# Ledger of designs, part 3: VHH binders against b5yem2

Target 1, 146 residues: b5yem2
Amino acid sequence: MFVGEYYHSLDEKGRLIIPNDFRQLLGETFYLTRGFERCLNIYTITDWNNFSQIISSFSPTDNLMRKLCRFWFSGSIQVTTDKLGRILIPSFLIEYAELSKEVVIIGAGKHIEIWAKEKWEEFNKEENILENMNEINSKVAELWKK

## First folded at step 24 (VHH)

Design f2
Fold by OpenDDE, fold request of step 25:
Structure f2 (fold): chain B 146 residues (1-146), chain A 124 residues (1-124)
Amino acid sequence: as target 1 above (146 residues)
Amino acid sequence: QLQLVETGGGLVKPGGSLRLSCVVSGFTFSDYWMAWVRQAPGKELEWVSDISPSGDYTYYYDSVKGRFTISTDNAKNTLYLQMSSLKPEDTAVYYCARESPEVTGWTYDYFDSWGQGTQVTVSS
């Protein structure tokens, strides 16, 4: 599981260092994707494949799921860390997540997220979580009983 | 006409320190990412560190983090590598290299210019 919060910088070539703790879990090659928020996600190859299979299992006649498929697969790239622990983030993903210089890399359990610093700080405000606490608790309770 | 000249190598005991210098000519030093690369006998070329033109970004190979420091003096067109707490496994020929502007990943053509190298030997 990926845990923690790391502040780093996207350099002028669009490279971002991946924290060593994450690299040890990810391996050298993994997937970089659009997040469901305006962030980027990192998945292991295994987890990306698993999620991709789930998405692809929906009926082709489901318009919503077609949109999800397009979003997911067109926004996914396989990346490899260089010898200094950096990945190259393509421009379309940089633009999608509105990344500039300061970025935050967080562990989100089964995946990693890459955020623009300001966006993360706004998104991660306690009130944002508290507003949904009852609903979250309800969902957690349901899963816990299984 | 491009030239990179490394100096500062030598023999040092484990735990010792060295400072490598690379003087460049034939191009505008401050326009390029610069790197240190090393090669030990029988081993592959290893990327040690690089630095952005402005110096705002520095990266290090994991095994040298906390021990090596890359820096530049643009006025002198000089790249530096301060090495401390040297280990026998740091023994290698150290090269300064200019990174290609269009290449951002570790490939054979990542560097478009190299120096002749300077020998660093760490031994008891």
Scores: ipSAE 0.726, ipTM 0.860, lowest interface PAE 0.7, mean pLDDT 92
Fold by ESMFold2, fold request of step 25:
Structure f2 (fold): chain B 146 residues (1-146), chain A 124 residues (1-124)
Amino acid sequence: as target 1 above (146 residues)
Amino acid sequence: QLQLVETGGGLVKPGGSLRLSCVVSGFTFSDYWMAWVRQAPGKELEWVSDISPSGDYTYYYDSVKGRFTISTDNAKNTLYLQMSSLKPEDTAVYYCARESPEVTGWTYDYFDSWGQGTQVTVSS
């Protein structure tokens, strides 16, 4: 499991060091994707394949499912770390996540997230954490009633 | 006209220190990422370290972190590698290299210019 927060800088070539603790679990090759917030996600090859199979099983005639497929697959790239432990982030992903020089790399259990520092700090304010947790509890309770 | 010339290699004892220099000519030194790359006898090339044009970003191969320091002196057009706590495993030919300024989609950096190398030998 990926855990913790790591603060790093995105360099002018668009390269970002992946924390050594995360590299130990990922291996040298993995997937970089658009996140569902304004962030990027990193998945192992295995987990990316599993999630991709689920997404691709949805009906091709459903408009929303086609939008999801395009969002997911067109926003995914397989990346390899260089010998110094860096990945190259393409400009379209930098723009999607609105990354600047200061980034935060966090463990989110089975995947990793890359955030602009400012956006992570806003998301992670105590007020927002409590609001998010209430929404999560409400959703779980609603699904349980069904 | 483009030249990268390494100096400062030699024989040192384990635990010793050495500073490598790379004097550059034929391009604007401060426009490029510069690197040290080494090759031990019978081994593949290994990135040792690189440094951004501004000097603000430095990266190191894991086995040399804390022992080696990359730096630049723009007034002298010179790249340095300060090596400390040297081990026999550090024995190699050390090359100064320029990273290509072109970055395209799926590709990582490649080196487009190389020096002739300087031998570093760590032995008691």
Scores: ipSAE 0.095, ipTM 0.522, lowest interface PAE 5.7, mean pLDDT 85
Fold by OpenDDE, last read:
Structure f2 (fold): chain B 146 residues (1-146), chain A 124 residues (1-124)
Amino acid sequence: as target 1 above (146 residues)
Amino acid sequence: QLQLVETGGGLVKPGGSLRLSCVVSGFTFSDYWMAWVRQAPGKELEWVSDISPSGDYTYYYDSVKGRFTISTDNAKNTLYLQMSSLKPEDTAVYYCARESPEVTGWTYDYFDSWGQGTQVTVSS
């Protein structure tokens, strides 16, 4: 399980260091994807495959799911860290997440998220999450009963 | 002509320190990422550290983090590697290398120029 918050910098070559604790869990190769917010996600191969199977299981006649399918798969690349612990983020993903020099890498349980610092700090404000807390609790309670 | 010349290697006891230097010529030092790479006896080349042209970004191999420091002096066209708390496992030939301007992969084609290397031996 990925946990924690790390502040790092995206260098001029588009490289970003992945925290050592995360690297130990990810394996040699893993997936970098668009997030559903304007961030990037990192998944293990296993988790990426699992989620991909779910997406692909929907009816091809479902227009919304076709859009999701395109978004997910076209926005996914397999990556690996170099020996210094860095990944290379392609330009289209940098642009999507609006990444600049200051980047925040967070553990989100089953995946990692990469955020532009300013966007993360705005997104992660306490008042923002609290606005949805009751709905979140309801969903959690439902899952907890199962 | 591109030239990279390493100095500062030698014999040191475990726990000791060494400072490697690499003087470059034939190109604008401040325009390139520079790196230290080492090769231990019977082992493959190992990426040790690299540094951005401005010096704003430094990266280290996990095993040397906290012990090694890479730096540059642009005025002197010199790359440095300060090594402390040296271990026998650090024994290797250390090479100064220039990184290619464009990132093409994680293999050693990442580097387009190398020095002759300097021997570092850590032994009691």
Scores: ipSAE 0.706, ipTM 0.857, lowest interface PAE 0.7, mean pLDDT 92
Fold by ESMFold2, last read:
Formats: C-alpha cells, sequence, structure tokens
Structure f2 (fold): chain B 146 residues (1-146), chain A 124 residues (1-124)
C-alpha cells in the first residue's frame, strides 16, 4: 500500500522525483494517468491493467462510456524512472493537473496521486476534510446496516 | 566547436576524496543541464548526477547521494563533482555530459555532447 505525503519540486524540464518508498513498491515502469480530480494518478502495471479491463468492458454504444474510455486511455502513458528516480511528465498532463513548481505526492492506498501543492492544500483544508468525512460516515453507516 | 574536458581523476584510497572538473566551451554553459556519468570496466554507463542551468536542481544516483556533490561555476564555465567517502565500487571513467535541450525520453541519446573522460581508481 502507498501511504504518506511527500513534497518535491517539478523541475524546468518537467521531471519529478518519485519518493524512494514508492519506487520500491512500483518498480521502474508504471502508468501515469489523469486523475479524476485535477491531479495525476500513478498505478502499477497490474492495477492499471485491472482498471482498464473493467473500463473497456463497457458498451461501445453508450455515449458516456465512450467518453470515459477516451478520458482514461488517451490520458494514460507508461513511464519509466530514470536512474536518478525521476519521471518525465508530458506537458498535456502538467496542464491537466495544473502543476507548478511545488508538487505534493501522496499515497492513496493502491495508487499514488500527484497534486499541485496549492490545490492539495485547498482540497485538504480542515473544513473540507470534516465535510467529506461526514458524507463518508453517512454512507459507511448505510453500508454497514446491510 | 563544443568541447568538454574533464580533469581531476586519479588513484585514491578508500574513504578518500577527489574533485573532478569539467571545463566547457562552445556553448552558453548556463543554458543547459549538465551531468556526470560514469562507466566501470565491463559495465554499462551509469548516471551519477545532474544539475540544472540555474544550479537550483540537483539529482544523484542513490548510491552516491550524501557522498558526492555536483556544482557549477558559471564564471569559469566549469562543472564540478566533489566526491567524498570513496569506495572501490566508485572506480570508473567519469564523463561530463550535456543533456539534450529537447527531452525525448530516458535513453542513452538523452545526452548530446560528451567529454573524453577522466579515470578515478579507488584502491588500497
Amino acid sequence: as target 1 above (146 residues)
Amino acid sequence: QLQLVETGGGLVKPGGSLRLSCVVSGFTFSDYWMAWVRQAPGKELEWVSDISPSGDYTYYYDSVKGRFTISTDNAKNTLYLQMSSLKPEDTAVYYCARESPEVTGWTYDYFDSWGQGTQVTVSS
């Protein structure tokens, strides 16, 4: 499992160091994708394949499912860390996540997320956390009744 | 004409220190990422470290982190590698190299200019 919060800088070539603890779990090659928020996600090859199989199983005649497929597959790239532990983030993904110099890399269980530091701090404000947890607690309580 | 000339190699006992220098000419030194790359006998090339044009970003191979320091002196058009706590495994030819201004991946052609190398030997 990927856990914790790491602060790094996106350099002027678009390179970002991946924390050593994460690299040990990921290996050298993995997938970089668009996140479902304004962030980027990193998946192991195995987990990316699993999600991709689910997404590709949806009906091609459904307009929304085609939009999801395009979002997922066109926004995914296989990347390899260099010998210094960095990945190159393509410009279209930098623009999507609105990344700037300061970046936060977080563990989110089975995947990693890359956020612009300012966006992460706004998303992760105490007020937003408590509101999110209230909604989550309500949903968990409903699920546990079953 | 582009020239990168390494100096400062030699024989050093384990635990010792060396400073490598790379004097650069033929391009604006402060516009490019510069790197140190080494090759031990019979092994593939290994990135050691690189540094941004401004000097604000430095990166190191894991096994040298904390022991080696990359730096530049833009007034002298010179790249340095300060090596400390040297180990026999650090024995190699050390090259300075210029990173390509166009990023095209993580392959060997990532560097577009190379020096001729300087030998570092760590042995008792």
Scores: ipSAE 0.057, ipTM 0.514, lowest interface PAE 6.7, mean pLDDT 86
Fold by ESMFold2, last read:
Structure f2 (fold): chain B 146 residues (1-146), chain A 124 residues (1-124)
Amino acid sequence: as target 1 above (146 residues)
Amino acid sequence: QLQLVETGGGLVKPGGSLRLSCVVSGFTFSDYWMAWVRQAPGKELEWVSDISPSGDYTYYYDSVKGRFTISTDNAKNTLYLQMSSLKPEDTAVYYCARESPEVTGWTYDYFDSWGQGTQVTVSS
């Protein structure tokens, strides 16, 4: 499992160092994808393949499933770290996640997320965390609703 | 005509220090990422460190982090590698290299210009 927060800079070539703790779990090659928030996600090859198999099994006649497939697959790229532990983030992904010089890289359990630091700090404001927890509690209550 | 000339190699005892220099000519030094790359006898090429054109970004191979410092002097068109706490495994030919203006992945084309190299030997 991926855990913790790491702060790094996106350099002038669009390269970002991946924390050593994460690299030890990822290996040298993995997938960089659009996140479902305005962030990027990183998956191991195995987990990306598993999620992709599930996504590709959905009916192609469902308009929403086609949109999901296009979003997922067109926004995924296999990347390899260079010898200094960096990945090159393509410009279309930098633009999607609105990345700036300051980036935060977080562990989110089965995957990693890359956020612009400003967006991550806004997400993590205490009032937003408490409001999110209220929504989560409401969703759990819905699961028990009959 | 591009030229990259390394100096400063030599024989050093373990724990010692050495500073490598690379004087460049034939291009605008401040337009390119510059790197130090090394090759030990019988081993593959290893990236040691690189530095951005502005000098604001520096990166290091994990095994040299904290021991080596890359820097530039734009007035002298010179790239430096300050090495300290040297170990026998640091023994190699050290090359100054210029990164291609566009990244090409992990291929030899990633570096488009190389110096002649300078030997660093760390032994008792």
Scores: ipSAE 0.149, ipTM 0.575, lowest interface PAE 5.6, mean pLDDT 86
Fold by ESMFold2, fold request of step 25:
Structure f2 (fold): chain B 146 residues (1-146), chain A 124 residues (1-124)
Amino acid sequence: as target 1 above (146 residues)
Amino acid sequence: QLQLVETGGGLVKPGGSLRLSCVVSGFTFSDYWMAWVRQAPGKELEWVSDISPSGDYTYYYDSVKGRFTISTDNAKNTLYLQMSSLKPEDTAVYYCARESPEVTGWTYDYFDSWGQGTQVTVSS
């Protein structure tokens, strides 16, 4: 599992170092994708393949499923770290996530997320966390009733 | 003509320090990312460090981070590698290299120009 929070810089070539703790679990080659917020996601090849198989199994006549397929597949790229542990992030993904010089890389369980620092700090304001946790606690209590 | 000339290698005891220099000519030094790359006997090339044209970004191979410092002097067209806490595993020929501005993608070969190398030997 990917855990923790790391602060790094996107350099002028569009390269970003991947934390060593994450590289140990990812290997050298993995998938970089659009996130469902304005962020990027990193998946192992195995997990990306598993999600892709599920997404591909949905009906092609459903317009929302076609939108999901386009979003997922057109926004995914296989990347390899260089010998210094960096990946090159293509411009269309930098633009999608609105990445700036300062980025944060977080573990989110089975995947990694890359955020512009300012967007991540807004998400992580204490008042936002507490409001989210109140909603989550209510949902968890309801699920435990089943 | 384009030239990259490394100096500063030699024999050093473990724990010692060296400063490598690379003097360049034939191109505008401050327009390119520059790198140090090394090759130990019988081993593949290993990227050691690189530095942006402005000097604002530096990157290091994990095993040298905290021990080596890359820097530039644009007035002298010179790239430096300050090496400290040297270990026998640092024994190698060290090359100065220029990164290509036009090569993109996922390959490990970003370099279009190389020096002849300088030997660093760490032994008691």
Scores: ipSAE 0.149, ipTM 0.581, lowest interface PAE 5.1, mean pLDDT 86
Fold by ESMFold2, look of step 24:
Structure f2 (fold): chain B 146 residues (1-146), chain A 124 residues (1-124)
Amino acid sequence: as target 1 above (146 residues)
Amino acid sequence: QLQLVETGGGLVKPGGSLRLSCVVSGFTFSDYWMAWVRQAPGKELEWVSDISPSGDYTYYYDSVKGRFTISTDNAKNTLYLQMSSLKPEDTAVYYCARESPEVTGWTYDYFDSWGQGTQVTVSS
């Protein structure tokens, strides 16, 4: 499981350090994808493959499922860290997540997320967190009764 | 003509310090990312460190982090590697290299210019 929060900088060539704690779990090669918010996600090869199989199993005649497939597969790239622990983030992903110099890298359980610092701060504003947590707690309580 | 010339190598005892220099000519030094790369006997090339044109971004191989410091002196067109707490496993030929502004992948042509190297030997 990926946990924690790390603050790093994206350099002018689009390179970003992946925290050592995360690299030890990821290995050197993994997938960088669009996140479902304006962020990027990192998955192990195994987890990306598993999720991709699920997405690919949906009907090709369903308009929404085709949109999901395009979003997922066209927004995914396999990346390898260099010997200094950095990945190169392609321009289209930098633009998607609106990344700038200040970046936050977080663990989200089975995957990692990369956020522009300002967007992460907005997501984590106390007002937003408390409202989200109330809805989430209600859903979790419902599921745990089973 | 591009030229990168490393100096400052030599024999040192474990725990010692050494400062490598790379004097550059034939291009605007402050416009390029510069790197130190090393090769130990019988081993593959290993990135040691690189530094941005402005000096604001520096990166280090994990085993040298905290022991080595990369820096530049734009007035002298010189790249430095300050090496401290040297270990026998730091024994290698150290190369100064310029990162290509046109190549963005981790490919064999990532560095477009190399020096001839300077030998660093750490032993008793």
Scores: ipSAE 0.126, ipTM 0.545, lowest interface PAE 5.1, mean pLDDT 86

Design f2
Fold by OpenDDE, last read:
Structure f2 (fold): chain B 146 residues (1-146), chain A 124 residues (1-124)
Amino acid sequence: as target 1 above (146 residues)
Amino acid sequence: QLQLVETGGGLVKPGGSLRLSCVVSGFTFSDYWMAWVRQAPGKELEWVSDISPSGDYTYYYDSVKGRFTISTDNAKNTLYLQMSSLKPEDTAVYYCARESPEVTGWTYDYFDSWGQGTQVTVSS
């Protein structure tokens, strides 16, 4: 599981260092994708494939799922860390997540998220979670019983 | 013409320190990412460290983190590599290299200019 919060910087060439702890779990090559929020996600090859199969299994007549399919696959790229532990983030993903110099890399369990610092700090306020705590607890309870 | 000249190599015992210097000429030093790379006999070229033109960004190979420090003196057109806690595994020819502005990441032609290299030998 990916855990923790790391503050790093996107350099002028669009490179971002991946925390060593994450690199050990990811391997050298993994997927970088659009997040469902305005962030980027990192998945292992295995997890990306698993999720991709789920997305692809929806009916082609479902308009929403077609949109999701396009969103997911067109926004996914394989990336490889260089010898100094950095990935090169393409411009369209930088733009999507509105990344600038200061970024935050977080572990979100089965995946990693890359956020613009200011966006993350706003998004990660306690009140944002507390507003939905009852609903979250209900969902967790359902899963816990299984 | 572009020139990169490394100095500072030598023989040192394990745990010792060395400071490498690279003096460049023929281009504006502060406009380019600069790097140190090394190659041991029979081994592939290894990226050791690089530094952004402003010096705001420094990166290191995992095995040298905490031991090596890359820096620049733009006024002297000089790139430095301060090496401490040297290990036998650090034995190699160390090269100063200029990174191509158009290329990112590790690739065969990522560096567009090289020095002659300086030998670093760590041995008891």
Scores: ipSAE 0.714, ipTM 0.854, lowest interface PAE 0.7, mean pLDDT 92
Fold by ESMFold2, fold request of step 25:
Structure f2 (fold): chain B 146 residues (1-146), chain A 124 residues (1-124)
Amino acid sequence: as target 1 above (146 residues)
Amino acid sequence: QLQLVETGGGLVKPGGSLRLSCVVSGFTFSDYWMAWVRQAPGKELEWVSDISPSGDYTYYYDSVKGRFTISTDNAKNTLYLQMSSLKPEDTAVYYCARESPEVTGWTYDYFDSWGQGTQVTVSS
């Protein structure tokens, strides 16, 4: 499991160091994708393949499923770390996540997320966290009812 | 006319320190990422450290973090590597290199210019 927060800088070439703790679990090659928030996600090859199999099994005649397929596959790329532990993030993903010089890399269980520091701080403001947790607790309570 | 000249290598005991210098000519030093790369006997090249043109970004191979410091002096067109707490496994030929400015696709373009190297030997 990926856990914790790491603060790093995106350099002028678009390179970002991946924390050593995460590299040990990822290996040298993995998938970089658009996140479902304004962030980027990193998946192991195995987990990316699992999600991709599920997504690709949806009917091509369903409009919403086609939109999901386009979002997922066109926004995914296989990346390899360089010898100093950095990946190159292409411009279209930098633009999607609105990344700037300062980034935060977080563990989110089975995947990793890359956020602009400013957006992560906004997402994690105490008021937003408490509101999100109240909504989550409500949904969990509903699912608990049988 | 591109030239990179390393100096400062030598023999040092474990725990000692050395400072490598690389004087460059034939290009605007402050426009390029510069790096130190080493090769131990019988081993592959190992990227030791690099530094951005501005000096704002520095990166280090994990085994040298906290022991080595990369820096530049733009007025002298000189790249430095301050090495401390040296270990026998740091024994290698150390090269100064200029990183290619072109980054295409998902493959890093490595170095487009190299020095001749300077030997560092850490032995008791």
Scores: ipSAE 0.141, ipTM 0.558, lowest interface PAE 5.1, mean pLDDT 86
Fold by OpenDDE, fold request of step 25:
Structure f2 (fold): chain B 146 residues (1-146), chain A 124 residues (1-124)
Amino acid sequence: as target 1 above (146 residues)
Amino acid sequence: QLQLVETGGGLVKPGGSLRLSCVVSGFTFSDYWMAWVRQAPGKELEWVSDISPSGDYTYYYDSVKGRFTISTDNAKNTLYLQMSSLKPEDTAVYYCARESPEVTGWTYDYFDSWGQGTQVTVSS
């Protein structure tokens, strides 16, 4: 499980260092994707494949799922860390997440998220979580019963 | 005409310190990413550290983090590697290298210019 919050910088070449603790879990090669928010996600190859199978298992007649499928797969790339622990983020993903110099990398359990610092700080406000607390608790309760 | 000349290598005891220097000529130092790489006997070339032209970005191999510091003096066209808490596994020939502007990762052509290297030996 990926946990923690790390502040790093995107350099002029579009490279970003992946925290050592995350690299130990990810391996050298993994997937970088668009997030469902304006962030980027990192998945292990295994987790990316598992999630991709789920997305692909929906009916091809489901218009919403077709959109999700296109969003997910067109926004996914396989990346490899260099010997100094950096990945190269392509421009279209940098633009999507509006990444600049200051970046926050967070563990989100089964995946990692990469955020522009300012966006993360706004998104991660307690109010955003509290606003949905009842719904979250309901979902957690349902899962706990299983 | 393009030259990189390393100095500062030597024999040190474990826990000791050493400062490597690389003086470059034939190009504008501040326009390029510069790197230190090393090769130990029987081992592959290892990327130790690199630094951006501005010096704002520095990266290190995991095993040297907290012990090595890369820096530059643009006025002197000199790249430095301050090594502390040296370990026997740091024993290697250390090379100063210029990173190719077209290469952003570890590839065979990641560097377009090399020095002759300087020997660093860490032994009790």
Scores: ipSAE 0.726, ipTM 0.860, lowest interface PAE 0.7, mean pLDDT 92
Fold by OpenDDE, fold request of step 25:
Structure f2 (fold): chain B 146 residues (1-146), chain A 124 residues (1-124)
Amino acid sequence: as target 1 above (146 residues)
Amino acid sequence: QLQLVETGGGLVKPGGSLRLSCVVSGFTFSDYWMAWVRQAPGKELEWVSDISPSGDYTYYYDSVKGRFTISTDNAKNTLYLQMSSLKPEDTAVYYCARESPEVTGWTYDYFDSWGQGTQVTVSS
């Protein structure tokens, strides 16, 4: 799984280096997507396909799921690292995540997240997650029983 | 009119150091990403390193990280590659190349201008 936190910079051409530890797990080609908190997510091809199948399995008459489908698929691109370990991030994803020069790349277990530095630092405050800790613990407990 | 001229190659023992230089002419040096690439006989072309026009961004191939340093002197229109802790695997012809402004991925047309190359041989 993907773990850790890395600080890097988005260059003038919109390229971002992927940490070597992550590249070893991702392979050369993977998916870059919109995240759910105005960040970007990186998935292996396998995990992206698995999640995509789940999303696509919902009824097309479900209005909420149609919105999710549009959000997920229109915001997904397949990317390949160049020989120097960089990916090219398209402008619409840069804009979505409000990426500028300073970015943070984190491992989030089954996926990677790319954040604008300031946004990440605000989002990752302890008090932010603690407010939901009871609900999180309840959900974790339910999953643990399975 | 565009010209890139590499110098500094030679024979060196493993663990040794070399400094390559590339003098460019025919364009504004500080407006372009510059790169070093290398090719050994019978092997694929390898992207060694590149540097942004401002010098703020430098990238390296994994196998040369910590050993090679790319830099520029805009006043001299010169690109440098400082190589240390050289290994036999570093043996190749090293080329200075200008990156195309429109291309951001590794392809043959990523570079729009090349030098003649300089031979680097690492051998005991």
Scores: ipSAE 0.732, ipTM 0.862, lowest interface PAE 0.7, mean pLDDT 92
Fold by OpenDDE, look of step 24:
Structure f2 (fold): chain B 146 residues (1-146), chain A 124 residues (1-124)
Amino acid sequence: as target 1 above (146 residues)
Amino acid sequence: QLQLVETGGGLVKPGGSLRLSCVVSGFTFSDYWMAWVRQAPGKELEWVSDISPSGDYTYYYDSVKGRFTISTDNAKNTLYLQMSSLKPEDTAVYYCARESPEVTGWTYDYFDSWGQGTQVTVSS
């Protein structure tokens, strides 16, 4: 599982160093995708494939799932760390996540997220999670009973 | 014509320090990312460090983090690599290289200009 929070910088060439702890889990090649929020996600090849299979299993007549399919696959690229542990983030993903110099990389369990610092700090405010705590607890309780 | 000339290599004992210099000519030094790479006999080329034109960004190979420091003097068109706490495994020919403006994966052609290299030997 990916855990932790790291503050890094996106350099002028669009390169971002991946934390060593994450690199050890990811391997040399992995997937970079659009997140469902305005962030980027990193998945292992295995996890990306698994999730992609789920997305692809939906009926092609489902309009919503077609949108998800397009969003997911068109926004996914394979990336490889260079010898210094950096990935190159393409411009369309930089723009999507509105990344600038200051970036936050977080572990989100089964995946990694890359956020613009200001967006992450706003998104991760304590009051945001507290506002949904009851709903979260209800969902957790449902899963806990299984 | 582009030229990169490394100096400062030599023999040093483990735990010792060494400072490499690379003087460049034939291009605007401050416009390019510069890098140090090394190659030991029988081993692959290893990326050691690079630095942005402004010096705001520096990157290091994991094995040299905390021991090596890359820096530049734009006025002197010189790239430096300060090495400390040297280990036998740091023994190699060290090259300074100019990174291509276009970002590509780690390949030999990632760099568009190289020096002749300077030998660094760490031995007791």
Scores: ipSAE 0.708, ipTM 0.851, lowest interface PAE 0.8, mean pLDDT 93

